# VH-VL binders against q5qx64: the designs that were tried, part 1

Scores and structures below are computed, not measured.

Target 1, 184 residues: q5qx64
Amino acid sequence: MESESHWLWLFNTESGKLSVKLSDTDVFDTPYKPSQLVNIHFNEQMMDIEDATTFQIVSETLEAYPADKMPCAPQNAALNATAWCRFGRPQMPQSWHFQKSDISEWPLERRLCELNSGFDQGLFLILDTDDEFATCLLLSEGMQLSAIKSLRQYHVIKVTLNRLLPATVDLALSAQSNWGQQLA
Structure headers, positions and changes below count from the first letter of each chain, unless a header shows other numbers; antibody chains aren't numbered by Kabat.
ipSAE, averaged over its two directions, is called F for ESMFold2-Fast, E for ESMFold2 and O for OpenDDE. V2 adds 0.75 times the mean of E and O to 0.25 times the DockQ between the complexes of E and O.
Where letters were taken out, [cut] stands.

## First folded at step 1 (VH-VL; framework fv_nivolumab)

Design n7
Fold by ESMFold2-Fast, scan of step 1:
Structure n7 (fold): chain C 184 residues (1-184), chain A 122 residues (1-122), chain B 107 residues (1-107)
Amino acid sequence: as target 1 above (184 residues)
Amino acid sequence: QVQLVESGGGVVQPGRSLRLDCKASGFTFSSYGMHWVRQAPGKGLEWVAVIYYDGSNKYYADSVKGRFTISRDNSKNTLFLQMNSLRAEDTAVYYCARGHYSSGWYRAFDIWGQGTLVTVSS
Amino acid sequence: EIVLTQSPATLSLSPGERATLSCRASQSVSRYLAWYQQKPGQAPRLLIYDASKRATGIPARFSGSGSGTDFTLTISSLEPEDFAVYYCQQYNSWPYTFGQGTKVEIK
């Protein structure tokens, strides 16, 4: 692998920023603060093969969707997703903010979902799933959870699988291929 | 004068505990990460532990993980090392050291204490 | 962990001679490499940080160079007070590690 395998993780202790050095002139800052991260005890660290693979998968997944229906730039979301997968601190489930779905099983190949808080419905990228939970990264510019709480773009949250809703954009694309019948 | 002074060293039996103090003066202690580094008699330097400037993050060498605890009191300009379950291999001069800090990056150790000797023997 | 290997183990020289000390890392530490001087019974003293920057109060005869995995400390002309043990140290990643030391002794 080229580009991604030559990228560097940077951690600045004064700013508390985790960043990606893409080239001598291009540095991407993640929004994640030190309290949300683990294993950040370095100045510079090369992206490894797993990091490059995560970036490629997320980039390709998001670029497959119409740009006018995506609330984020695919490369930015992919860089933040890769950062979380490598350094993100494990999250406690916060399922109580979200409406239960009628879906009993989630297709592992579907990486986008929506969550409904009753105040807002946000688009998320699924970073990881196990037999009970999904770890989801917010792609929407923001999401209101309650009268006093909101998630910022790229915030990561953990929920039970029975909170996941089909992404509206997947339903639009699968109208050509009977997606609703496959999820039903 | 920028200065670090260690205290609390001595002779202890294997399996016992000992606490080391490091008193800082002449600089804003709360702005710096602090480290413990040890040196066994006649041997080289071995990094032991670090604590972030605000006490929020700590990291340990594998040889001491689970036995040693680093802590700090920024109001008293003091760094601590609690050493439990001491072994003969822990016999060393223990130095506290200030992380050399510039432009937000982790750095080398620019200020060292004079060291305190810990001897673990029966 | 990153292993630092110093060479030679012992360097026997006379005052006025040039000393060249090497430090090699098992994987890249970028520029995050320091050199320390230690005299018997004393705490280590920082000489060089970020591979090539002299610490405050360190004489100009001390210089450092290198990046990645290969680093050098040079003392252009040895003074009597320079006969000591020298350690390299990386601070690019935790755990911080030191080389085993190079002893510079009088011939």
Scores: ipSAE 0.019, ipTM 0.632, lowest interface PAE 7.5, mean pLDDT 87

Design n9
Fold by ESMFold2-Fast, scan of step 1:
Structure n9 (fold): chain C 184 residues (1-184), chain A 119 residues (1-119), chain B 107 residues (1-107)
Amino acid sequence: as target 1 above (184 residues)
Amino acid sequence: QVQLVESGGGVVQPGRSLRLDCKASGFTFSNYAMHWVRQAPGKGLEWVAVIWYDGSNKYYADSVKGRFTISRDNSKNTLFLQMNSLRAEDTAVYYCARDFYTSYYFDYWGQGTLVTVSS
Amino acid sequence: EIVLTQSPATLSLSPGERATLSCRASQSVGSYLAWYQQKPGQAPRLLIYDASNRATGIPARFSGSGSGTDFTLTISSLEPEDFAVYYCQQRDNWPYTFGQGTKVEIK
């Protein structure tokens, strides 16, 4: 992927969605519409050092996992994560959709989690945590929450920490590295 | 104290043009996106158009797209709506409204100006 | 476009009574819903934004709740100045649409 220092935030004139111009011939569209975003009154805006840092961290985190175990391309998820971290509107908690776990403190090195709605169990990237909540971006193609409600890939939600479950991909890797003994 | 004052409304024949002005005071106009919202007599609210703080992006309701143009002059703290090819269905009170901190909600509204399109 | 349906169309109550107004969206709008009050001959006034947050200067008797497709505005005890038309509005997706309004009138 090209250097982040010359990437530009802009809005797609056809879809109205937030996009990032990577080169003269390559524009990446996020799924995020102006109504989901804040601080967006610009025509075009250079990607800053915080944006570049977010992109690098997320890309490297996701690229560390086997490709066949990830439901999305690492760079695509990283661009969407960077867009949300820069411009995403603060979310109200929606913890009631998800089953409780006994986890009250989440390890900072674990950037992936799963949430279980009872209808589906989705894989999420943790964008931010505090002592009570986690902001989570859906990496799975979709996730059913109820008989009539589903989340689309890259949808962002906020939940209490006691909803977070260890990611299945981390548990699969731990079969080769004693992760299960560390998690206990 | 935030104040928005619309002007330019009146009675016009179908097919004609009219320009509405909205004068803002009591806040830094150049820091806010601005909207036009209309209300036909005895009916509900209909969003018409938005313009970003620097004039760079504009969006319109499908019912007015191609006929109405939103613009602003930040040096005069003034918002404009140029209305062309007016139809009877455009008859409404037109409000200018301030965007609620980039939220696309409307925290302050003007008093409104009546536009009547009749033959 | 997202259609917002408000019910009831008219709510006839006396001062001191509780008013409960509903707004239903044709598809999920998350928490991106606002409520406005409009009195005859006046511009609308923002009451509630992002489903449950009261705007500056709005009395505590006004509260909003809900998420997804079902939203409620509650006025815990009606004052004479509260008899007005109330509109919901969504900002989840363009175009930004309003409900048709609920008129709260004196019984």
Scores: ipSAE 0.000, ipTM 0.443, lowest interface PAE 18.0, mean pLDDT 85

